VHH binders against Nicotine blue oxidoreductase (nboR). Designs and how they scored, part 25

Target 1, 204 residues: Nicotine blue oxidoreductase (nboR), of Paenarthrobacter nicotinovorans (Arthrobacter nicotinovorans) (q93nf6)
Amino acid sequence: MGDTDLPCVTGVLLAAGAGKRLGRGPKALLPYRGRTLVEDAAETMLVGGCHEVVIVLGANAQAVCARANLEPYRIVVNHDWSSGMGSSYLAGDAAAHTKNHILVALVDQPGLSVTTVGRLLVSHRPGRISSAAYSSLDSPRVLRRGHPMVIDAGLRPAVASTVSGDAGARVFLRQKPWLVDLIDCSDESTGEDVDTVEQMYRLL
Short names: E, the ipSAE of ESMFold2; O, the ipSAE of OpenDDE; V2, 0.75 times the mean of E and O plus 0.25 times the DockQ between their complexes.

## First folded at step 12 (VHH; framework vhh_enristomig)

Design m8 (from j3 with D102E S108T; at its last look DockQ between E and O 0.68; V2 from the best seeds 0.00; counts 0 for: pae E 5.8 > 2, unsure alone 64.7 < 65)
Fold by OpenDDE, look of step 12:
Structure m8 (fold): chain B 204 residues (1-204), chain A 124 residues (1-124)
Amino acid sequence: as target 1 above (204 residues)
Amino acid sequence: EVQLLESGGGEVQPGGSLRLSCAASGFTFSSYAISWYRQAPGKQREWVSYISSGGSTYYAESVKGRFTISRDNAKNTLYLQMSSLRAEDTAVYYCAREDYEEYRGWFTDYFDIWGQGTLVTVKP
């Protein structure tokens, strides 16, 4: 009776960016809910159902590690973070067990919730990609893929093979849209990133 | 003013070739990745091809081996060479600038500028 070991899910939190636009240091260290964005996001992923969380750092990795409590998580430093998000993704992907699915999230998305993570994990189908999807006020009937995203273990190599430079996983998603299942998470967030000072203040 | 302007569309027979151009103005063209999209009547907009700022190219499966995306940074122009055209290639073709920001749109398509489109009709 082959113990069909249910595939585990590794959370991959991408937090390697410099956050240059905000001028307030790395986005990972922005205050949120009495903690930092990176702490909040990582905890959310874990509580949401990820078996483990890998945090990919890059820019200001030392500062992030010094200021944030990341003890419960696995840290990977992407020394090539300046080359783009692709290298960070690949670093996170490589850190995850080959048999695990990965749930990829961005640190600058404070709208990530336990519910969203749970919803994606429960809805995930083998051999597919499950993406959080959000509608906009301008287009309430149209769901657009956003973050986070669950990538099936079997698809990880193929996705990784398309990741280069600034193209990232977007290329794969564009090439094979039929593999992507959109999971409506419009009730949880707008799917927006923290990109402006105004957005940051809304979080405070 | 930031602008993209497509040209080169027209009617062509099946098996024929056509070259589309997308002229960019108002921004540093060489710094941006750009994609071609198309929309057939009654269908959803479809991604066709992508070229990075560094020159890496990618294609939809439906056009792979038939279409070639390229760019001339000196002329601020994006190209799509289409060959072996099929009826199903009939669509309005758009170029779109990808506004890639750090961690922005990694899994989402974020295009901030679109052209007006150019019509390609493949008809016997």
Scores: ipSAE 0.311, ipTM 0.681, lowest interface PAE 1.4, mean pLDDT 87
Fold by ESMFold2, look of step 12:
Structure m8 (fold): chain B 204 residues (1-204), chain A 124 residues (1-124)
Amino acid sequence: as target 1 above (204 residues)
Amino acid sequence: EVQLLESGGGEVQPGGSLRLSCAASGFTFSSYAISWYRQAPGKQREWVSYISSGGSTYYAESVKGRFTISRDNAKNTLYLQMSSLRAEDTAVYYCAREDYEEYRGWFTDYFDIWGQGTLVTVKP
């Protein structure tokens, strides 16, 4: 990891959601590991090897900035947050230098770890997408792509062209699966997200 | 209440054609993107085609040029026109509603509603 010949990676943390399902306000402010979820995720991305972290905020931007210490990170406010996560992805992508790879993470996925981030960055190959992948209980020998993922700088325009509403990167990944390297992270996380009160138990 | 029901499967010779239908009920069909998936025996379910709520279409490379997805929002019906069928197209075909609620599924396939499937068999 001390080899600086590798291209720079911008972490892009999508944190624009309103968090209404949990009834605790913005998901970004949920407690996790002694901090807010957004603070923990951003620090994890930075410590794991991203050269910088861009946090995309939306409806809750003012509240999040008032309550979370985000000074080490770049903030992008997506005023179109209500159109879906696609606009947040595009805002974060646009904030990253065109020569950088991006590592995309969602604020509401519990269990993002420094090890997972580092594994993706070390494993990444030019011209490809490197996706954390997880086995399921139903198919323990089969890896399914999940969160987070690295999008090679050279693929960023093609991925962006397929983003619409909440489709995100899914269309690109479905059309060009041969460009995706699955990186086994089953030992670190299940790839779940924080959508219900029951899931909050995994954060505490 | 929310349902998807596939139909139109059957046996066909190699090179033949079939049209699958997916009847939707219990939700605002025009507001959702819908996908076709398929699952051959002993294999993982794989994506076949996607149509956005606005009508933009996308295809897996293995079916591009042979399959056409379409929707009729007035009839709440999704279609998959299949042509030049091959043995590897033998599978149970499912339609699935894409779930965009609260940003789930950005990286993983997440569907809250699946149909029961319709079997397509392409004879050897």
Scores: ipSAE 0.062, ipTM 0.494, lowest interface PAE 5.8, mean pLDDT 80
ESMFold2 (binder alone), look of step 12: mean pLDDT 79; pTM 0.794

## First folded at step 13 (VHH; framework vhh_enristomig)

Design n1 (from m5 with W105F F106W; at its last look DockQ between E and O 0.51; V2 from the best seeds 0.00; counts 0 for: pae E 2.4 > 2)
Fold by ESMFold2, look of step 13:
Structure n1 (fold): chain B 204 residues (1-204), chain A 123 residues (1-123)
Amino acid sequence: as target 1 above (204 residues)
Amino acid sequence: EVQLLESGGGEVQPGGSLRLSCAASGFTFSSYAISWYRQAPGKQREWVSYISSGGSTYYAESVKGRFTISRDNAKNTLYLQMSSLRAEDTAVYYCAREDEDYRGFWSDYFDIWGQGTLVTVKP
C-alpha cells in the first residue's frame, strides 16, 4: 500500500569538532543526561524516528570511539575535519543512501529531543527543507532557523554543491528561503549550542 | 578590540547607485566570511549578501544582479556596490562577521556587527 515507496531518513550527526574554544576536549564526550553528548544525540535521533544514524567524527575520533558506546550507529571519520564543518557535512551526506532524506543534527546542541526529531519527520513535505526553529527571549514572535534539519533527498545534491563551494549550509538556506519550512520547537529547547566556557550552563 | 564600521550610506533617487564600505579592525579579516544585512523600518533584519574568506560571493534573490559584494583583504575592507536602487532597498545596512565553524554553520549566529549606515531611496 505504498509504504515501500516512501523515503527513509538517515540521521547525520556532525560530531567532528575539536572543542578548542571550550577547552574541555572534544564536545562529543561532554557529559549530558547520564552519558556523553554524542551518545545522547545519536540515541535521540534514532528513537525520534531516523532509520539509522551516521555519526561523523574527526578530532580525537579514536578517543570518542573508545569512551562512547557507538556500536548501534554507523561511524564515518572525516580526516579533513579541520578545514571546517562543510567537509564533515559532505562526509555524512555521502554515507547516506541517495534515496533517503537526511536529518542533520549537531552534537553541540544539547537540547535535542525525541519530540523535536519526531515533529520534523511528521511535518516534512516532499521537495523541501524542514528546519527546527526557535524563538528567543529578545524576540519571542520571531522564529530563527536552527537544528536539526530534514533535507529532502531531492535537495541533497544542491545543498552539497553549495557546501562544497565554501559557503556553509546557511547560505543555501538564505538564498532559497521558499524551500524552507520553519517548525517551531521552542517548547523543547532554546536551540543554543555549547562552544565556550560561558555557555557550559546549557548542559545543566 | 574587534570592530566593523560601515559608511557610504545616503539619499539617492530610484535607479541610482551607492557604494557602501565596512572597515574591519581587531581580527584577521582575511580568515572570515562577512555578510551584509539590512533592516527596513518596522521589519526584521534581512540577509543581503555573503562573501567567503576565499572570495566566493552569494546574494539574496532580491538583490542578485544589482548588488556586488567584494573585499579588499589588504585594506581590511568589505564593500557593497549597489545599483538600480529601488524604494524597497531603503534600510539601515550592516556588515556582520560570520562564524564558519559549528557555531554558525547552520544557524544565523553572529558575534560581531557594525553600527549600520542608512540608505534612503527617495520616492
Scores: ipSAE 0.385, ipTM 0.715, lowest interface PAE 2.4, mean pLDDT 83
Fold by OpenDDE, look of step 13:
Structure n1 (fold): chain B 204 residues (1-204), chain A 123 residues (1-123)
Amino acid sequence: as target 1 above (204 residues)
Amino acid sequence: EVQLLESGGGEVQPGGSLRLSCAASGFTFSSYAISWYRQAPGKQREWVSYISSGGSTYYAESVKGRFTISRDNAKNTLYLQMSSLRAEDTAVYYCAREDEDYRGFWSDYFDIWGQGTLVTVKP
């Protein structure tokens, strides 16, 4: 029975932002479900099926490590966090084994669920990118790509090569839209980030 | 009022050149990344080119080497220089502003679109 060596998936949680918009400190430490956003997201990724979770910290790395229980996870500090999310992605990507797929999530997406993670992992096809997709109330028939995303191990170098601080990985996705499989997760979340105080209160 | 207005479209022969303009008003143009999109009849809208606020440029594979995106911040204008035009370049071309507030790593969020300008490449 050939041990179909299913490629491992490393969860990469991007949590390096300063969270300046909310004025309440780093988004990673925002309370959520009796814990912090970073704890909840990381656990969700692990329980969802990631083999390991790499948390990329940045602006408030010391504070986050001091206040959140991150012992089960691998921590990477991006010292170039101010250059943009691209540098954080690269840091996380570099921390993952070269043979692993990566599931990339953002800490400020409280809608991340075990179901969403599992759905992406199960639906992932080799040589492709699997993206959570969400419909809006205004356009219920239109799926838009969102987080999280699974990037095939074979595509990671190509994605990394296109990543910049200001554009992130959007350019790669725009250049090669045929590589992206949209996985409908509209039943789990709206796909919206917590960027405003109003959004935060809706979660509380 | 925040607005983008495309111009410069028209008919051109294969191999010809055309320059599109996108005039921006109602916002600080220099602070925003802008993209060109196009939509051919019966096809989905596709991304063509991107220019960041810092001036970094990117292109779809289908137009790379033929199209050049640029911006004049003093004139609040985005340009798309098209050369070696092909029949498959026939489309309505749109400029779109990226929403800076939604700087998703993966997500495309365009909050403002122009009305478009038609480019027809005919023999």
Scores: ipSAE 0.358, ipTM 0.698, lowest interface PAE 1.1, mean pLDDT 88
ESMFold2 (binder alone), look of step 13: mean pLDDT 83; pTM 0.831

Design n2 (from m5 with E100K; at its last look DockQ between E and O 0.31; V2 from the best seeds 0.00; counts 0 for: pae E 4.6 > 2)
Fold by ESMFold2, look of step 13:
Structure n2 (fold): chain B 204 residues (1-204), chain A 123 residues (1-123)
Amino acid sequence: as target 1 above (204 residues)
Amino acid sequence: EVQLLESGGGEVQPGGSLRLSCAASGFTFSSYAISWYRQAPGKQREWVSYISSGGSTYYAESVKGRFTISRDNAKNTLYLQMSSLRAEDTAVYYCAREDKDYRGWFSDYFDIWGQGTLVTVKP
């Protein structure tokens, strides 16, 4: 093997939420593109180029595993899911091989595409974070950081050390913005999540 | 109604100190991370400091070593102790509630801001 071989990427899909804002059970099981959100997102990450996908479940892990076909993926149950997204991130990070980059995605961001995943992986530079970024029609020249994002294997320990239960990676990103490459993905998604009843129209 | 109310601003000489407070109501304060932001006249709002629900603290490089964020969950109050103040610290200071997911990286649909308190460091 050559010394220029690139490390693999582990997809980390955060799917631990209870779905409280929608009032319809876990977001992971909501219908999307003829299947559940969790199935669609995980397949998208795998087909888009992740070597493997780790799905972090929480509030309704048993129901999700019973009702979704997750056979191709690795499952991690975060029993501390209620403490916030940070604990789910740490659980997924811990499950990934230390030499791999991780690509982090949220189950409640429908419309994640194979193109977006592939674009991030192709654009990724060693020692950096590659973040999908989005603009809106009313501010089309302003990109805002969103998901998914690739965290270089070399940065994973530093990012993890800044994570609290409700913070995720945002503290690291605020302290070291020069390490973040914004990758324009506005053509593939709005970046809006499925958080409230009025946002359910994205499930059609 | 979810509210944040800043206080403690005022005028100080260069090198002086102030302690800002942010009183929270209408939500479970201890369950949320809270940040301080500031906005100088004619400039964009700038992140200053963050404290997690568990008490971990983080600072912008421009204030590290001079400012200290803390929280008192029994009083539902966030604090910013500012020392070694400089003219560049003149701004309206805001507290803001962080959400519990990645949506709050830039702004949040449920993000709550206080009205702000003015800090003026005299020339």
Scores: ipSAE 0.184, ipTM 0.579, lowest interface PAE 4.6, mean pLDDT 80
Fold by OpenDDE, look of step 13:
Structure n2 (fold): chain B 204 residues (1-204), chain A 123 residues (1-123)
Amino acid sequence: as target 1 above (204 residues)
Amino acid sequence: EVQLLESGGGEVQPGGSLRLSCAASGFTFSSYAISWYRQAPGKQREWVSYISSGGSTYYAESVKGRFTISRDNAKNTLYLQMSSLRAEDTAVYYCAREDKDYRGWFSDYFDIWGQGTLVTVKP
């Protein structure tokens, strides 16, 4: 019975931002479900089916490590976090084994669920990008790509090469939309990031 | 009022050239990344080109080498120089402002769109 060496998936949790907009410290340490956002997201990724989770920290790395229980996860500190999310992505990508797919998530997406992660992993096709997709209330029939996203191991170098400045991986996705499979996750979340105090209160 | 207004559309023969303009008003143009989109009849809107606030440019594979995006911050105007036009380039072309506050890594968020300008490439 040939051990179909299913490629492993490394979860890459981007949590390097300073969270300046919320004024409550790093987003990673925001309370959520009796824990912190970073703990909840990381656990969700692991339970969802990632083989390992790499957490990319940055601005408040010391504080996050001191206050959150991140022992089960691999921590990478992006010292260039101020340059933007691109550098954090690259740091996370570099930490993952070259043969692994990566599932990239943002710490400020409380809508991340085990179901969403599992759905993406199961639906992932070789040589492609699998993106969670969400419909809006205003356009229920239109799916928009969101987080998280699975990037095939074979595409990781190409994606990484396009990551620069503020454009990040969005440029790659725009250039090659045919590589992206949208996986409907509208039943799990709206796909919105926690960027405002109002959004945070909606989650509390 | 924040506004984008496209112009320069028209009919052109295959192999011809056309320059589109997008005039911006009501906001600090130089601080925003702007994209060109197009929508052909019966097709979905597709991304064409992107220029960052810093001047970095990117292109869809279908237009790479033929189209050039540029901006004049002093005039608050975005340009799309199109050359070697093809029938498949026929579309309504839109300019769109990227939301600065949007921190999405994988998703696009455009908060302002122009009304579009029609480009028709006919033999």
Scores: ipSAE 0.120, ipTM 0.570, lowest interface PAE 1.7, mean pLDDT 87
ESMFold2 (binder alone), look of step 13: mean pLDDT 81; pTM 0.807

Design n3 (from m5 with E100T; at its last look DockQ between E and O 0.53; V2 from the best seeds 0.00; counts 0 for: pae E 2.6 > 2)
Fold by ESMFold2, look of step 13:
Structure n3 (fold): chain B 204 residues (1-204), chain A 123 residues (1-123)
Amino acid sequence: as target 1 above (204 residues)
Amino acid sequence: EVQLLESGGGEVQPGGSLRLSCAASGFTFSSYAISWYRQAPGKQREWVSYISSGGSTYYAESVKGRFTISRDNAKNTLYLQMSSLRAEDTAVYYCAREDTDYRGWFSDYFDIWGQGTLVTVKP
């Protein structure tokens, strides 16, 4: 299986959060590897094999667009961002062509790499979810589901229905664990998000 | 201090029923989704059921049709009605407040906020 056999995938980058817990404005604009976090993540998704990248913005969307160079990507502004991640996911899902799989990533996961994206896309099997997975401190020999995640085009309506039914994607994954392939990415990242001052060391 | 206290565990016969309660304090209970988890001896903790702040319910396949999650926002209490109990349901049952922001939206991370209540289904 080579690059010509990769599925058609829309990258969906969830970047709508206000960054309130970090206290430094929108996480999308945090510096990372010589640019903003949103620019780094979006380019990584595109270079890693996504056919296009949709960036979902919300809080401070105008400031993000003014300060980040996002010309190569599609921008969706989610005006309902304060209702939670579910509305942002649905906005990104709706923007993706119905025949495509989606690769969902969070802007605040530093260490997203071209290798991780490529690994997920190469490993993806039809009718399934391919999830990056990481070892946890409580069970270092056990992989835990994390981000990013590939959702097969055929599963997108079911995931969207669960999210629309007042539950996050985690509930769908918990209900149907047999549909999830865990792809070990512990060598590339811890999989932890940046939400507090103590977590900011991951950006350095 | 956020607190979730489980109660209602005990011994039951196979095929029997039991109702668990989870008393919440220290936060606005009605604003949060809440889950039940369980951990059998020697096994990893597993998710059992979820109820949203709006009352939508979801279940693990292993308990669907046998367990019913519910909430009483006036009493700040979550319930799990268990029926048709089997030996495989023997576990310590925990309730957990779901994160309402995006921190664990689809990450596999488990929060445990109480001591749990033991359910034993007799052989």
Scores: ipSAE 0.361, ipTM 0.696, lowest interface PAE 2.6, mean pLDDT 81
Fold by OpenDDE, look of step 13:
Structure n3 (fold): chain B 204 residues (1-204), chain A 123 residues (1-123)
Amino acid sequence: as target 1 above (204 residues)
Amino acid sequence: EVQLLESGGGEVQPGGSLRLSCAASGFTFSSYAISWYRQAPGKQREWVSYISSGGSTYYAESVKGRFTISRDNAKNTLYLQMSSLRAEDTAVYYCAREDTDYRGWFSDYFDIWGQGTLVTVKP
């Protein structure tokens, strides 16, 4: 009966942004690996070991649902998406069972891999936050926290309480850096978001 | 040229007060969130305080209640009022501009750093 007592991990995929910077519609629907970013990210989270995946939509939610195959996943629409990513995080957090850890990922990080997800899940320690970490070419010995992150079920309320429109959960992470375990994923990705046209073309 | 320049550092006795300034130039100061960091000898750089473009303020637990971050947008200047200073507050203090274009919700990205100003708390 021991297996039933292990907390599950809910993948929370944040995909509520309008993607205005790219001018090509919502980032969720950008083509990647023969499908869409949202499909690829969600599948990666599931295959990587999440027990379920909650996709938080917002801007263009109807279009995303119409154009992407999201049947295997739970969809949450954040109607307050314009207020910022904080509201989307809260929506995703609220959709996850209170006893579950959450693995939070951003849809605009095409570097997300099954390996990265797996590393985080395997490395996660109770009562802590496990963050993917990446080094840069300019600082190969310095790891910086990035996405995705696993947040322990016990810490979810505290993290949620710090979410604001301007600073978000970054404040919590800055205030309590000792709770964050950096998991080196530099071999998998640079940790950068698709935020520029140049980055988008690199994916094509 | 985009620049941050810290000033106001010096020696102070425990329990004393000091006010640091960070002068910004070369960019629209009011549009950016700015943080204070510090680095003690032999230690890693640590976050001290944050002020958003909108004026929201946050503090590390170690300085909460003792330090006050503020900004004067008209003067393009960031401040850190330090009170009840302790020996462990001895460090080089840096101001850092947060890159607002970086949408990493969980990630910190600071693109501009000052050169730092030394604060020494000793009897």
Scores: ipSAE 0.408, ipTM 0.739, lowest interface PAE 1.2, mean pLDDT 88
ESMFold2 (binder alone), look of step 13: mean pLDDT 80; pTM 0.804

Design n4 (from m5 with A33Y; at its last look DockQ between E and O 0.53; V2 from the best seeds 0.00; counts 0 for: pae E 5.2 > 2, unsure alone 63.3 < 65)
Fold by OpenDDE, look of step 13:
Structure n4 (fold): chain B 204 residues (1-204), chain A 123 residues (1-123)
Amino acid sequence: as target 1 above (204 residues)
Amino acid sequence: EVQLLESGGGEVQPGGSLRLSCAASGFTFSSYYISWYRQAPGKQREWVSYISSGGSTYYAESVKGRFTISRDNAKNTLYLQMSSLRAEDTAVYYCAREDEDYRGWFSDYFDIWGQGTLVTVKP
């Protein structure tokens, strides 16, 4: 029975931001679960089912590499990180094999879980985008698109073509919402990013 | 109270122009990403345009080249200049504030919506 060459999934972890809002250095190096956010997120992606993980660094890349154990992962340094998340995404996308799907995650989303990653990978349909979705306490019946997201290999070029500056993939997703499958992950997280000191303390 | 209030809607002929406004109150307008949405009768709400806090602008393909989003932070007002209007542009137009806490690269979180203003394009 020929090993149906299931398309591989490359995890792309975006961790290039300076983390200016927190004043505690790059978000990638924030402590979490006895490790750093970048270590935890990368491991989660791998254990969750990604075949490989590409970590996109930028701001403080040297410090991150010095302080975090990133040996099992591929590191890409985006020297244009200050231009916005778009350049980091493009760097990560370019590092992934053209035939692979990519699972894109943000380092500042500590709610990422093995279960969420696995759920997305299992639920992914060819030619589609699979997005984690979360409900809020205020609207428990409304699912909102969040992170992480699986982008089909066939759609990667189209997504990349819309990426510039701080626009990210939001432009593409808003233009073509019918391509996006929402996968309910409300049981795993609220979908919130760590952007404030208060949020950080909630995680500690 | 945090509020968005749309205005400027009305009837216009095909090929005509219209300028919508969205007045913001109760929050630091300049810090937020703001979007325009529209909903035509019997159709789903669709994204039209958004502008970042830094002033970057983005458009749906259906309105690109015809619509211009802008903001006046001093007036706490968002604008949508519409030109070359078409019948298919007929809709209620809404402005929406993007949730600051959920400013993910992939996320679409809106916490405040206006009541909308009706634009009708007809001969």
Scores: ipSAE 0.265, ipTM 0.651, lowest interface PAE 1.6, mean pLDDT 87
Fold by ESMFold2, look of step 13:
Structure n4 (fold): chain B 204 residues (1-204), chain A 123 residues (1-123)
Amino acid sequence: as target 1 above (204 residues)
Amino acid sequence: EVQLLESGGGEVQPGGSLRLSCAASGFTFSSYYISWYRQAPGKQREWVSYISSGGSTYYAESVKGRFTISRDNAKNTLYLQMSSLRAEDTAVYYCAREDEDYRGWFSDYFDIWGQGTLVTVKP
């Protein structure tokens, strides 16, 4: 590690959703780049610089574990997944060592890349949140925060205290926007998720 | 067609109260997180409050204790009860629909906005 200091980071991959809009089962098992979305995302987080990856499963944990090769990663099953993403976030946060930063990613963002993960880790400043941010042709001068997002170890308790089963970190982010650094990742993705059958063709 | 329509704006004296409504149509209102935003003349749009699909409420620090958000899922209507109004609350108030899935948890993604209702607090 000559000139590069990377933070000690646990990747937290939120993959507990049921895939409601697709009707094809969990988004985690959708095909992507010759494997499942969950396999691709988790590997991308590790290769991009996370020291380990915690995968939070829920609605279809048994099916996901049976059909995806998740041996290299830690699995947390959130039995309260139906209450919303807040419970999944808290489960993943609790599994990460208290002294590590966490890099939070969503399984249904197919534009996650090693470059984006690495950029966030290199750009991260202590005491802050580093968020991948995206613009589009419709709003090319406006960056909007999205995922992945690095939450500094020192901020993890404060963020967690604002999270409920109905909400993720949005309360903290909206109440303390000055703690968020937006990192332009528009060259890698628009930050859109996979919500519908039509959007599945982005994965092919 | 998906629509959000704000109403209840108007002119009010400092210290006064107003109740804004946002009527929703064309989607399953109870499944969505809905926010209030406002935009004062010459300023950027700023977040005011939101209510989750499960009924949890959250407020910007500048309005906490003075504004109350609520929803009536049977009427597909979002409300903002504003009290102790001040000149700096003068703005066009918008309601906005947040994505029900992961996007809205960490990002300010809104796919549907209302047309806005003007609130003017007299100097």
Scores: ipSAE 0.097, ipTM 0.520, lowest interface PAE 5.2, mean pLDDT 80
ESMFold2 (binder alone), look of step 13: mean pLDDT 78; pTM 0.787

